# VHH binders against p49116: the designs that were tried, part 325

Target 1, 238 residues: p49116
Amino acid sequence: EGPLLSDTHVTFKLTMPSPMPEYLNVHYICESASRLLFLSMHWARSIPAFQALGQDCNTSLVRACWNELFTLGLAQCAQVMSLSTILAAIVNHLQNSIQEDKLSGDRIKQVMEHIWKLQEFCNSMAKLDIDGYEYAYLKAIVLFSPDHPGLTSTSQIEKFQEKAQMELQDYVQKTYSEDTYRLARILVRLPALRLMSSNITEELFFTGLIGNVSIDSIIPYILKMETAEYNGQITGAS
Key: E = the ipSAE of ESMFold2; O = the ipSAE of OpenDDE; V2 = 0.75 times the mean of E and O plus 0.25 times the DockQ between their complexes.

## First folded at step 19 (VHH)

Design T9 (framework vhh_7n9e_1; at its last look DockQ between E and O 0.92; V2 from the best seeds 0.88)
Fold by ESMFold2, look of step 19:
Structure T9 (fold): chain B 238 residues (1-238), chain A 120 residues (1-120)
Amino acid sequence: as target 1 above (238 residues)
Amino acid sequence: DVQLVESGGGLVQAGGSLRLSCAASGFSFRNYGMYWGRQAPGKGREWVSGISWSGGYTNYASSVKGRFTISRDNAKNTLYLQMNNLKPEDTALYYCARPGYGKTPESDYWGQGTQVTVSS
């Protein structure tokens, strides 16, 4: 029995649509977010422990945690994505919608609070200087969460999560032997992910998909895609 | 394949300084934290210092804190250890390391090491 992850899972390379348009628009934001989503799904599917759980369990896990994985991906790739610029463009778009009487004030408050939570999360991860190894294991911890409703194989999922936690602990202790609190500081960031609304994430980043299709509904199809199709979606060669 | 190559060791008088370098290849250097370790003759292996991927966080063994400074240059895939006010007790084989996926340091990726000898 070997480690849960390998160097291939630590590498998480997002390629942005190029060039960045002079005026950020819904299509650029949606394409950028789609690339991150497909990269995140390809990452999850490539894990041998995930593959071992079977298709029904795979679908259930990813449906339950895709927003957490996506949010970790946003934090990890915030600099290469110029996420602060994207969020500013989204805020400007929302303000235009208010002026045109298209959104309620209560909805605006909810969306702005979500944006603030996302910015705070990304900033806290940057202040901790979380690296690619640590991000990979944080993603594994949220992926193999046994607490989501409707899961089968809960005991096996819990064992994989424990393995991810132990391997992260080993890494942190070996790298930073005199910092007995780093693991705890990292792990206390994770509850914030459960506060992120998948519906608001869809509205912020996935407006412009064909029809009004939820990410939850397309997860089974994404997980069944051939590897070559994943590569096309991740690089924009589709 | 992961490769770590240390350089910059040598013989130095107590109170002197040395700068160690570690050239990294075969992996994405900027995705990992890195650390230095050392092993003195007749002693156990000792963790010396660790550094986060961007260099924004550093951590030191109490025996070297205030005297040693770890740094990195991700554009050059190079890890550094500046050693000041060296003492005879610092005499050791110094190696750079990238953590591996196992529980113990034996699973980590190490360089061949560079000898530092501090005379009185």
Scores: ipSAE 0.800, ipTM 0.930, lowest interface PAE 0.9, mean pLDDT 88
Fold by OpenDDE, look of step 19:
Structure T9 (fold): chain B 238 residues (1-238), chain A 120 residues (1-120)
Amino acid sequence: as target 1 above (238 residues)
Amino acid sequence: DVQLVESGGGLVQAGGSLRLSCAASGFSFRNYGMYWGRQAPGKGREWVSGISWSGGYTNYASSVKGRFTISRDNAKNTLYLQMNNLKPEDTALYYCARPGYGKTPESDYWGQGTQVTVSS
């Protein structure tokens, strides 16, 4: 009946750890990434349509698309995060590993390509000058993707995705009435998200904090976190 | 509450210029693309120009392209429309708008508008 999202969902404010260290260490990177992940999950949880799917389906959806949501979050928060600096730091850390001969040549290539893809994606989104409204709906489109294996309520998920797409279309049409291709230009970026490995993303951004625990395994806990706990994660870590 | 207040309209001769301003409040201005519309007497609402959140992307109706320039200052939460080479057919109530959630323009937020009258 009503719109899929509201102004509360358009707002997506990431709070970075403070203070920023002179040298971006693994801890800072992981903490920053964790905050973004939590914010993304909290954002998803705040959507009534998401809640309507039920806990099991919700968890399954997030497990399937967390990497895409996270990546969109990176793009959206790239300036606040100083993403280019973070990525450079990651590369530097990787170089140390390379020097220590801890990684195979193939693995190094895969990781570097992944970093390149992330940077290119974020750059492409910046070039399109995507706003908070558009990001919100892009995230919704990604979140309510019915094409992941093992999902229940796929018809309902599809309906929500369609609704997200339609509302985004309406927004773009109203705002940029003479640009008939803007929506297409925006949507055509989404396939790039599917080319990115969740495993590599996890290794690059989360290994320092999570250790051997997978993002997949902690998603249910994140989704069940109370608001107070979430806020505590944001304010308590430095 | 979302508020938009337009200003800068007035009477101008054909070929003249005006600069409209729109002061925005009650929402995160930088999260949204904005647009200008206008409504001439006896006519429906017409989209005039749109601008992305950062101002890096702009779009114009064919009727005003090359004559109007949309811009914004996010630090001031203000949207602008520079109108040059004004024509009598540009006479209208001009309004700035933030898109809402719906297909129809009525779902959007706009102010009272500012009257622009271009005399021949």
Scores: ipSAE 0.925, ipTM 0.973, lowest interface PAE 0.4, mean pLDDT 93
ESMFold2 (binder alone), look of step 19: mean pLDDT 88; pTM 0.878
ESMFold2, look of step 20: ipSAE 0.800; ipTM 0.930
ESMFold2 (binder alone), look of step 20: mean pLDDT 87; pTM 0.876
OpenDDE, look of step 20: ipSAE 0.920; ipTM 0.971

Design U1 (framework vhh_enristomig; at its last look DockQ between E and O 0.02; V2 from the best seeds 0.00; counts 0 for: pae E 11.9 > 2, placed apart)
Fold by ESMFold2, look of step 19:
Structure U1 (fold): chain B 238 residues (1-238), chain A 119 residues (1-119)
Amino acid sequence: as target 1 above (238 residues)
Amino acid sequence: EVQLLESGGGEVQPGGSLRLSCAASGFTVSSNHISWYRQAPGKQREWVSTIYTGGRTNYAESVKGRFTISRDNAKNTLYLQMSSLRAEDTAVYYCATLSEYLRQLGDLWGQGTLVTVKP
């Protein structure tokens, strides 16, 4: 009966590896992305409604939506991450490889289109000046998506999503009372998240990890981690 | 040092099949995203297929349904099963990690293996 989220779910602080390198560095990108992933998973598992769905449902939800949560995290933390600099360096690297006749093909085009869509999404979120409360509710709406294939308990998931939508609406109306269309502008950004390919996200941000594991394969382990282990992963202290 | 060695190419008739192999050393195929690329005579090198960690696969539209990428973790080897081959599939085929492409500026290319489909 209580609220879906509390103020503790608004805090979302990403700590970057130090120092930022002067040149493109796959290790820096992978470490930064890994910290964001673990921060996002820690956030999700802290939600009482998520905990109430049970372990199998939790795992299924996160496997279905981790890329969307990660992408919202990229948008929320874009300034701290210097994301525009990272994406520009990747694009420049790809363009130089094409121009030097070293490699070309449909895959590079797919990757560059994905980068453009990601940058467009992050820019649109920045233009709307989405605040921390709004991000928290948007992440909850994405997390409790009942329309992914293979989910159980979809009726309960839908009810949690509707509750997240109602709480977002109440927050926006109270906080931005003179902007009657803010909720609609925010919500219409969400379909763009489904345009983001989890496979390309892994290629852009998670290559170069020791062992290079699929994010899908580690989701159950991530969701069971102790908080101390999470802090090691999100700060690099391992 | 990372080393990739392609093999299994040869001459086939249209509609025929071949299986290409990529033996990896210096890294583990099950822990990396690994791709096949090809370069036809006089053409730019193009992406063919990728297998990701965890086993997911993706294919260029021109080969989807005809080619199957797979791996054998015990042998540390990547495979490309090619079926329903067409003259347009004639090319030198290379394997590469997509991650190393971005990091190395695309410098890691083996000698490749030639596939010739008779006109």
Scores: ipSAE 0.000, ipTM 0.205, lowest interface PAE 11.9, mean pLDDT 80
Fold by OpenDDE, look of step 19:
Structure U1 (fold): chain B 238 residues (1-238), chain A 119 residues (1-119)
Amino acid sequence: as target 1 above (238 residues)
Amino acid sequence: EVQLLESGGGEVQPGGSLRLSCAASGFTVSSNHISWYRQAPGKQREWVSTIYTGGRTNYAESVKGRFTISRDNAKNTLYLQMSSLRAEDTAVYYCATLSEYLRQLGDLWGQGTLVTVKP
């Protein structure tokens, strides 16, 4: 069969609300995050192998890994998003909650550690100078993870993951032949994604988005969206 | 607080025209992609039109050539000019940014504005 990913899957362009306001309010943060989430979901849907798994399996798969995909997206789009500024704004908003004694000490610690983990992960990826191809393959590896509980077609998922890994290996070998251990350095970053709480990510980036609704509950609707509707939500122009 | 308030709906005869408004508060309309959606009785909600940052527009095929999306930055308001209205355009119309759209996908919709096209 053909490759898992094509050049079309390498493109991952996030368009931010413009202009950026002086004060990053909750809406700006949520809107930015929503765009990234949407882009990530749309990217996943654009992969023929993903489509081949069927709707039920697709939904389960994305539900299991959306936080990891989102986080990779944050890393990839950190510059265009001004992620540091967004995270600082999030912290500032959290300060209000802290001041109002709405959070326990333990919760504050958890949230702050999560923010730190996010920043550290993104910084680590930047230091590695991960390119668009590598990000695409890493996202594919994360997407086609067979080790999540409750998944169907795990053998096929595994096959796709292996294919992604092989293609990444080939790419790195070809593009970065002088860096013998680049593949290993890249792959060892992936475990950090599993340490990040989807719940906390949701709280940080999507608190103003959905009252008592979860990203988990929204994912099926995004995945069922018609292509025309996707196109209506996305533009290549900044 | 971020709010989008739809208005301008009503009854109109086939072939008639109607202009919907979406007043935004808590954010700048021109800084966001904003879309119109509609839900007809017994049908699923569907995308109608989007105006992007920069002023580009997009339309569903069903409304292309008949509907025009625009915005007034000074008023921080989105508009949908509807012409050549058809019975199948009957629906509750909603406006939303992407984040609001995603929230709506979670079945948290605002009031919208009702458009009824009938003789």
Scores: ipSAE 0.767, ipTM 0.896, lowest interface PAE 0.7, mean pLDDT 92
ESMFold2 (binder alone), look of step 19: mean pLDDT 81; pTM 0.822

Design U2 (framework vhh_enristomig; at its last look DockQ between E and O 0.69; V2 from the best seeds 0.00; counts 0 for: pae E 3.0 > 2)
Fold by OpenDDE, look of step 19:
Structure U2 (fold): chain B 238 residues (1-238), chain A 119 residues (1-119)
Amino acid sequence: as target 1 above (238 residues)
Amino acid sequence: EVQLLESGGGEVQPGGSLRLSCAASGFTVSSNHISWYRQAPGKQREWVSTIYTGGRTHYAESVKGRFTISRDNAKNTLYLQMSSLRAEDTAVYYCATLSEYLRQFGDLWGQGTLVTVKP
């Protein structure tokens, strides 16, 4: 009956490998992406409402929205990640594939457009100067989306989403009272997340990492990890 | 190419000590959070310890006080000093970054190093 999110859910600190290599290699990119992925999933798992849905349902939710959560994470952590540099590096790595004619023209276009969409989205979020609270609520709204196929407990999911939306509204009204349309400007960015391909995202950030295994298939295992194991993987601050 | 090569495993009696090594190539050990994992026969792989980029360490409860994770930056090598070894410590030990951890689901783990604790 309390709030959906607490202050603990606002904190979203990504730690990057240090020092940054002179040339961003595939490992650095994959490692950075993996940290963000785990952080995002850990964040989701830390929400009591998420836990209340049960393992099957919450797993299904994350499977459905991991790309959106990941993308929001990219936006939120864009500066810390030097995302523009990472994306440039990804493009450079793709050049070899392009030169070797391993990709069709259409595929190249799709991949490049996806990269553009990612950059544009992150830039748009930066331009809006989205704060940590707003990101937390946006992630919650995305997480508790009842409109994904195959979900159970959709009524409850919807309630949680509504709660997230209400809390965001209250926060924005309180914090940005002079900006009457801020909420609308923020929410209108969410559809862009649905236009992004999870497959392409996976290819860009996780290429060569998991072979033929999909992030979708790994998610259940990540969500079942013990808290101590999670902390041992991503926090570095314990 | 990024590689992690485990070594140092062997047979040891209960109460004994063993030092495992993880030689890294293709990336800098000090730039990554690196973990030790182990998989006992017939059991699932479990996390053992992590050394973070800042030098902080974290251990599974089952190995706290007995195992010490460390690294040599000059050698780009990770270590696991194991003491007071128990039969239940018998396992194949692996080292991995977080990204390497994800690869386990694709069966892309290295060979690891076998530790056998028996009288």
Scores: ipSAE 0.398, ipTM 0.736, lowest interface PAE 1.4, mean pLDDT 89
Fold by ESMFold2, look of step 19:
Structure U2 (fold): chain B 238 residues (1-238), chain A 119 residues (1-119)
Amino acid sequence: as target 1 above (238 residues)
Amino acid sequence: EVQLLESGGGEVQPGGSLRLSCAASGFTVSSNHISWYRQAPGKQREWVSTIYTGGRTHYAESVKGRFTISRDNAKNTLYLQMSSLRAEDTAVYYCATLSEYLRQFGDLWGQGTLVTVKP
């Protein structure tokens, strides 16, 4: 049985396209986001419990939660990515789209609300000083969600989620023993992830790359990529 | 505008050599991870090699020792030197950053450059 995650799953090193341009452009944003997406998907692939569920279940899980994992990754890597600067550049682009009538007023309002929710989520995680272990367990809780429709092996998925919750609880109680409410404060942040739209995330971070195709349909191909295709560093043994 | 344009394909005999080029515009090759991919007729797209911003290189097992990825920063161009070519290396070859890799799923990937190794 053993622990759900090992220390190798705590490492989550995002390398950015270097150097950051003086004026952020679609290429820099999309390349940065692609690196995060691939890092997140292969992080999930590296977990022995995930590997044990089989290919159909694995694909279904990641399709259901890729956006939540991506959003947790944005929060975890917000400083390395200069996420606030990226979001400001996206907002500026959206305001120009209003001037040029490229998007409907309703769509722009939906996208701006999403950006605000994303920024608020990332700020709340930063204020809590969520550490790498906590992020790893939060990602595992999100990944092993048994409540998504169409999943097989839901009882096993639920057991893995409970194990992630238990290991997070043990870690927080041991490491932050003087902060009685830390676990509760962390866990109440998770519902905000379900409010994030995968369609809008694709528009914000992957614009013009995938056309009419959604990232969830690409998931099986991403999961098959060699680690060396997207990462010049060792991200973990698996 | 960001573009990657492949060239240098052609017909060669088994055991021959060929050098592919990938000219970049709108970004610098030294500042990005860039990979070569290939797709044989009727087959899935296959990773060949990657060069990282720091100059480290990695290769698919099927091409190790035969192919060399490199770049010329002054020309902003990536190269794939192919040697000891075999019939199974016949494919259309593409270069891509990670974000450009995603374009294939939207049918937006470029034309590539065809390499034919005669049986």
Scores: ipSAE 0.369, ipTM 0.731, lowest interface PAE 3.0, mean pLDDT 85
ESMFold2 (binder alone), look of step 19: mean pLDDT 82; pTM 0.828

Design U3 (framework vhh_enristomig; at its last look DockQ between E and O 0.66; V2 from the best seeds 0.00; counts 0 for: pae E 2.9 > 2)
Fold by OpenDDE, look of step 19:
Structure U3 (fold): chain B 238 residues (1-238), chain A 119 residues (1-119)
Amino acid sequence: as target 1 above (238 residues)
Amino acid sequence: EVQLLESGGGEVQPGGSLRLSCAASGFTVSSNHISWYRQAPGKQREWVSTIYTGGRTNYAESVKGRFTISRDNAKNTLYLQMSSLRAEDTAVYYCATLSEYLRQMGDLWGQGTLVTVKP
């Protein structure tokens, strides 16, 4: 069979709300996050192998890994998103909650550690100077993870993951032949994604606008969205 | 507080026209991709149209050539000009940003505005 990913899957352009407000309010943060989420979902949908798994399996797969995909997206789009500024704004908003004694000390610690982990992960990826191809393959590896509970077609998922890994290996070998251990350095970043709480990510980036609705519950609707709408969400910018 | 308020709905005969409004508060319409959606009785919600931050527009095939989405930045308001209305256009119409879309998919719907097309 042909390759898992093509050049079309390398493109990952996030369009931010424009203009950026002087003060990053909850809406701006959530809208930005939503766009990234949609872009990530659309990217997944654009992969023939993903489509081949069927709707039920696709949904389960995305439910299992959306946080990891989202986080990779944050890393990849950190500059265009001004992620540091967004995270700072989130912290500032959290300060209000802290001041109002709405969070326990333990919860504050958890949230702050999560923010730290996010920032650290993104910084680490930036230091590695991960390119668009590498991000695409890493996202594919994360997407086609067979080790999540409750998945069907795990053998096929595994096959796709292996294919992604092989293609990444080939790419790195070809593109970065002088860096013998680049592949290893890249892959060892992936475990950090599993340490991040999807619940906390959801709380930080989405709760302000979606209320008590979970990303998990919304994913099926996103995946059923019309292609024209998806395309529109990715195109156009100031 | 971020709010979107739909208005302009009503009854109209087939072939008629109607203009819907979506007044935004708490954010700038021109800074967001903003869309119209509709839900007919007994049917699932469907996407109708989007105006993007760059000013480009997109439409569902079912409304293409009949509906026009626009915005007034000064009024921070989104519009949907509907023409050549059909019975199948009967629905509650909603406007939403992408984030609001997510919220609505979670069954947290706003008021919307009802459009009824009948003789």
Scores: ipSAE 0.124, ipTM 0.564, lowest interface PAE 2.4, mean pLDDT 88
Fold by ESMFold2, look of step 19:
Structure U3 (fold): chain B 238 residues (1-238), chain A 119 residues (1-119)
Amino acid sequence: as target 1 above (238 residues)
Amino acid sequence: EVQLLESGGGEVQPGGSLRLSCAASGFTVSSNHISWYRQAPGKQREWVSTIYTGGRTNYAESVKGRFTISRDNAKNTLYLQMSSLRAEDTAVYYCATLSEYLRQMGDLWGQGTLVTVKP
């Protein structure tokens, strides 16, 4: 009983490695992305409705939606991360490779298209000036998606998603009462998240992972991590 | 190329002391959160301690009061001073940033440094 989310779930502060290097640095990108991933997992794990679904269901949900949560996090933290600078540097590097015929093929084209989709998504979210409450509810809506294959407890998950939708509607209506279409404009951004490839996200932001291990396979370990380590890695505070 | 090299492990008697070192290259120790982890035989890797960019420290409850994490920014080196060692501290010890931690969960464990506390 009670609201799906509280004010504690709205706080979403990403702390970056410092200082930002003068030139693009794979270590800086991977460390920054890892912090965002852990912040997103801590956020999901802290929701009472998520906790109520049980450990197996929690793992299944996060495996299904981690890339959508991560992408929403990128959009929310784009300024703190200097994401536009990172993506522009990657795009410029790929364009030079295509121009010089050094790196060509379907994979580079696929990566470029993904970067353009990500930039468009982040720009559209910035244009809408999505606030922290709206981001929190959007993340809850993608987290509690009953549509993913292999989920159990889909009726309960659907109930939580409907509750997130209802609370977002109430928040938008109260806070942005003069903007009749704001809720609709926000919600139509969600389908774009399903076009984002988790494999390409791993290549862009998590280079340095070795072997055939994906973020999907690591999720159970991240969810079991000690709370003190979680908080420390995210904030640097004790 | 990011590289972390652990050293200083060995055999000690219960109640003994040992100092582990982690030499870092490819990034600046003072500009990153860096942690010690350990893995005992038959157990999952567990977090031991972290030193943050601001110099604050944090410890797992099992080592609090007995272990001290520190760093020497001039040598780009992280340390773990271990005292009042117990049999349950026997493990291979690793140092890692968060991104290196994720990489190592893919079963590409570094060499680490073995600490054995003799019964």
Scores: ipSAE 0.404, ipTM 0.745, lowest interface PAE 2.9, mean pLDDT 84
ESMFold2 (binder alone), look of step 19: mean pLDDT 81; pTM 0.820

Design U4 (framework vhh_enristomig; at its last look DockQ between E and O 0.27; V2 from the best seeds 0.00; counts 0 for: pae E 14.5 > 2, unsure alone 63.7 < 65)
Fold by OpenDDE, look of step 19:
Structure U4 (fold): chain B 238 residues (1-238), chain A 119 residues (1-119)
Amino acid sequence: as target 1 above (238 residues)
Amino acid sequence: EVQLLESGGGEVQPGGSLRLSCAASGFTVSSNYISWYRQAPGKQREWVSTIYTGGRTNYAESVKGRFTISRDNAKNTLYLQMSSLRAEDTAVYYCATLSEYLRQFGDLWGQGTLVTVKP
């Protein structure tokens, strides 16, 4: 009956590997991405409403929206991550594959367009100067999306999404009262997330990491990790 | 290529001590959260300990006070000093970064190093 999110859910601090190598290698990229992925999932798991859906349902939700959550995380953590540098490095690494004709022209185009979309999305969010609260609510809206196929408890999910939307609205109205259309400007960015391929995202950020196993298949295991283990992976700066 | 190679396992009596090593290549250990895991026969793999970039450490309750995780940056090696070993500590021990942890879901875990605690 309380708010969907609390102040604890606003905090979203990504710790990057240190020191940054002179040349961003695949491991650095993968490690950074992995940390963000875990942070995002940990964030989701920390929401009481998410827990209330039950393990099967909340797992299904994360499976459906992990790419969107990840992308929002990229946007939110773009500065800390030096995302532009990471993306440039990814492109450079892809050059080898291109030169070796391992990718079709169409695939190259798809991948490059995806990178462009990611950068554009993050830039757009930066231009909007989205704050931590807004990101938290946007992530919640994305997380509690009832329109994914195969979901159970869609009515409850919808309620949570509505609650997230309402809380965001209230926050924006209160915090940005002079900007009448800020809410609309923020929400209109969400469709861009649905245009991004999870497969390509996985390939770009997790190349050579998971092999034939998808992030989708790993999600249940991450969500089942005990708190101590989870913290042991990502909360080094506490 | 990123590699983690565990070593130092062996047989030890209860109450004994053992030091495991995890030699890293292809990345710098100081740049990563690195953890020890273990898998006992017939049991699920469990988290043992983590050392953070800043040097802070964390441990599973079952090993607190007995195990010490550390690293040598110059050698790019992670260590697990185990003391007061118990039969229940018998397991194959693995080291992994977060990304390596994920990788291990897709690929076979490394060989690890076997620790056997028995009278």
Scores: ipSAE 0.470, ipTM 0.769, lowest interface PAE 1.1, mean pLDDT 89
Fold by ESMFold2, look of step 19:
Structure U4 (fold): chain B 238 residues (1-238), chain A 119 residues (1-119)
Amino acid sequence: as target 1 above (238 residues)
Amino acid sequence: EVQLLESGGGEVQPGGSLRLSCAASGFTVSSNYISWYRQAPGKQREWVSTIYTGGRTNYAESVKGRFTISRDNAKNTLYLQMSSLRAEDTAVYYCATLSEYLRQFGDLWGQGTLVTVKP
């Protein structure tokens, strides 16, 4: 009954750590990425359909799709994050690491390929001028994906995904009525999300070359945080 | 230079009070979440308290009601007011930024300040 998403799910306000340092460092990058991750996880938690699936299903679903949600968030927030500047800083760090023999050449190539795929995805979304409503429905489509291994309640998840697809279709046809192929062009971009490695995303944005964190291990804690703690972490607002 | 500097540690009697300070430079305390941790000799580091960007606070059960975390945005400084101190509160206290649940906060720790509560 009712729409899958409301206007509160369309607003996706990322605030960056302030002030931005004179030069980017690992701590600024990790804090920026953590804010996007928390915003994305709590966006998912706020959806009534997601809440209806139950806590165990919620955790399993987010573990399966967090990298796709995060990547959509990177594309949506690329300008406010100065993502191109962040990626340039990471590339410079990787150059120094290979000169010091800290990483194998094969690993460096693998990481660079991932960065190029990420840049291309974000550029393609910018060229399509994807709006906030479209991003919200795309995130819902990847969130409610029934085909990830290990999920329960697959039929209900599929029904929610179908609803997200229908609402995206209705929105695009209503809002972009002169552009018959817009929905098809948008949906063709989704397979690229499956090419993004969660392992490399963790290394680029959360552990880098300094340390290690498993996003999979912290997802249950992020999803269980009190709303006030969540608002304090993702907004940075007074 | 991004750094955290703890101060205010010392020796106190059981039931006493101390206020710890954590001066931040290179970033703004109001725009980041910051936590206190402690490590007693021979024990694992444990979380004590967090203040979030919106001002919300949270505490470990072992210190709830006795410790108060706060910040002064004008001084860019975090505080931990400790009262009703017990012998088991003896530890080196650290402040750290970034999420407690992300290991990256371990890359930005203060130098620590020792709190000793006499037996």
Scores: ipSAE 0.000, ipTM 0.130, lowest interface PAE 14.5, mean pLDDT 79
ESMFold2 (binder alone), look of step 19: mean pLDDT 80; pTM 0.811

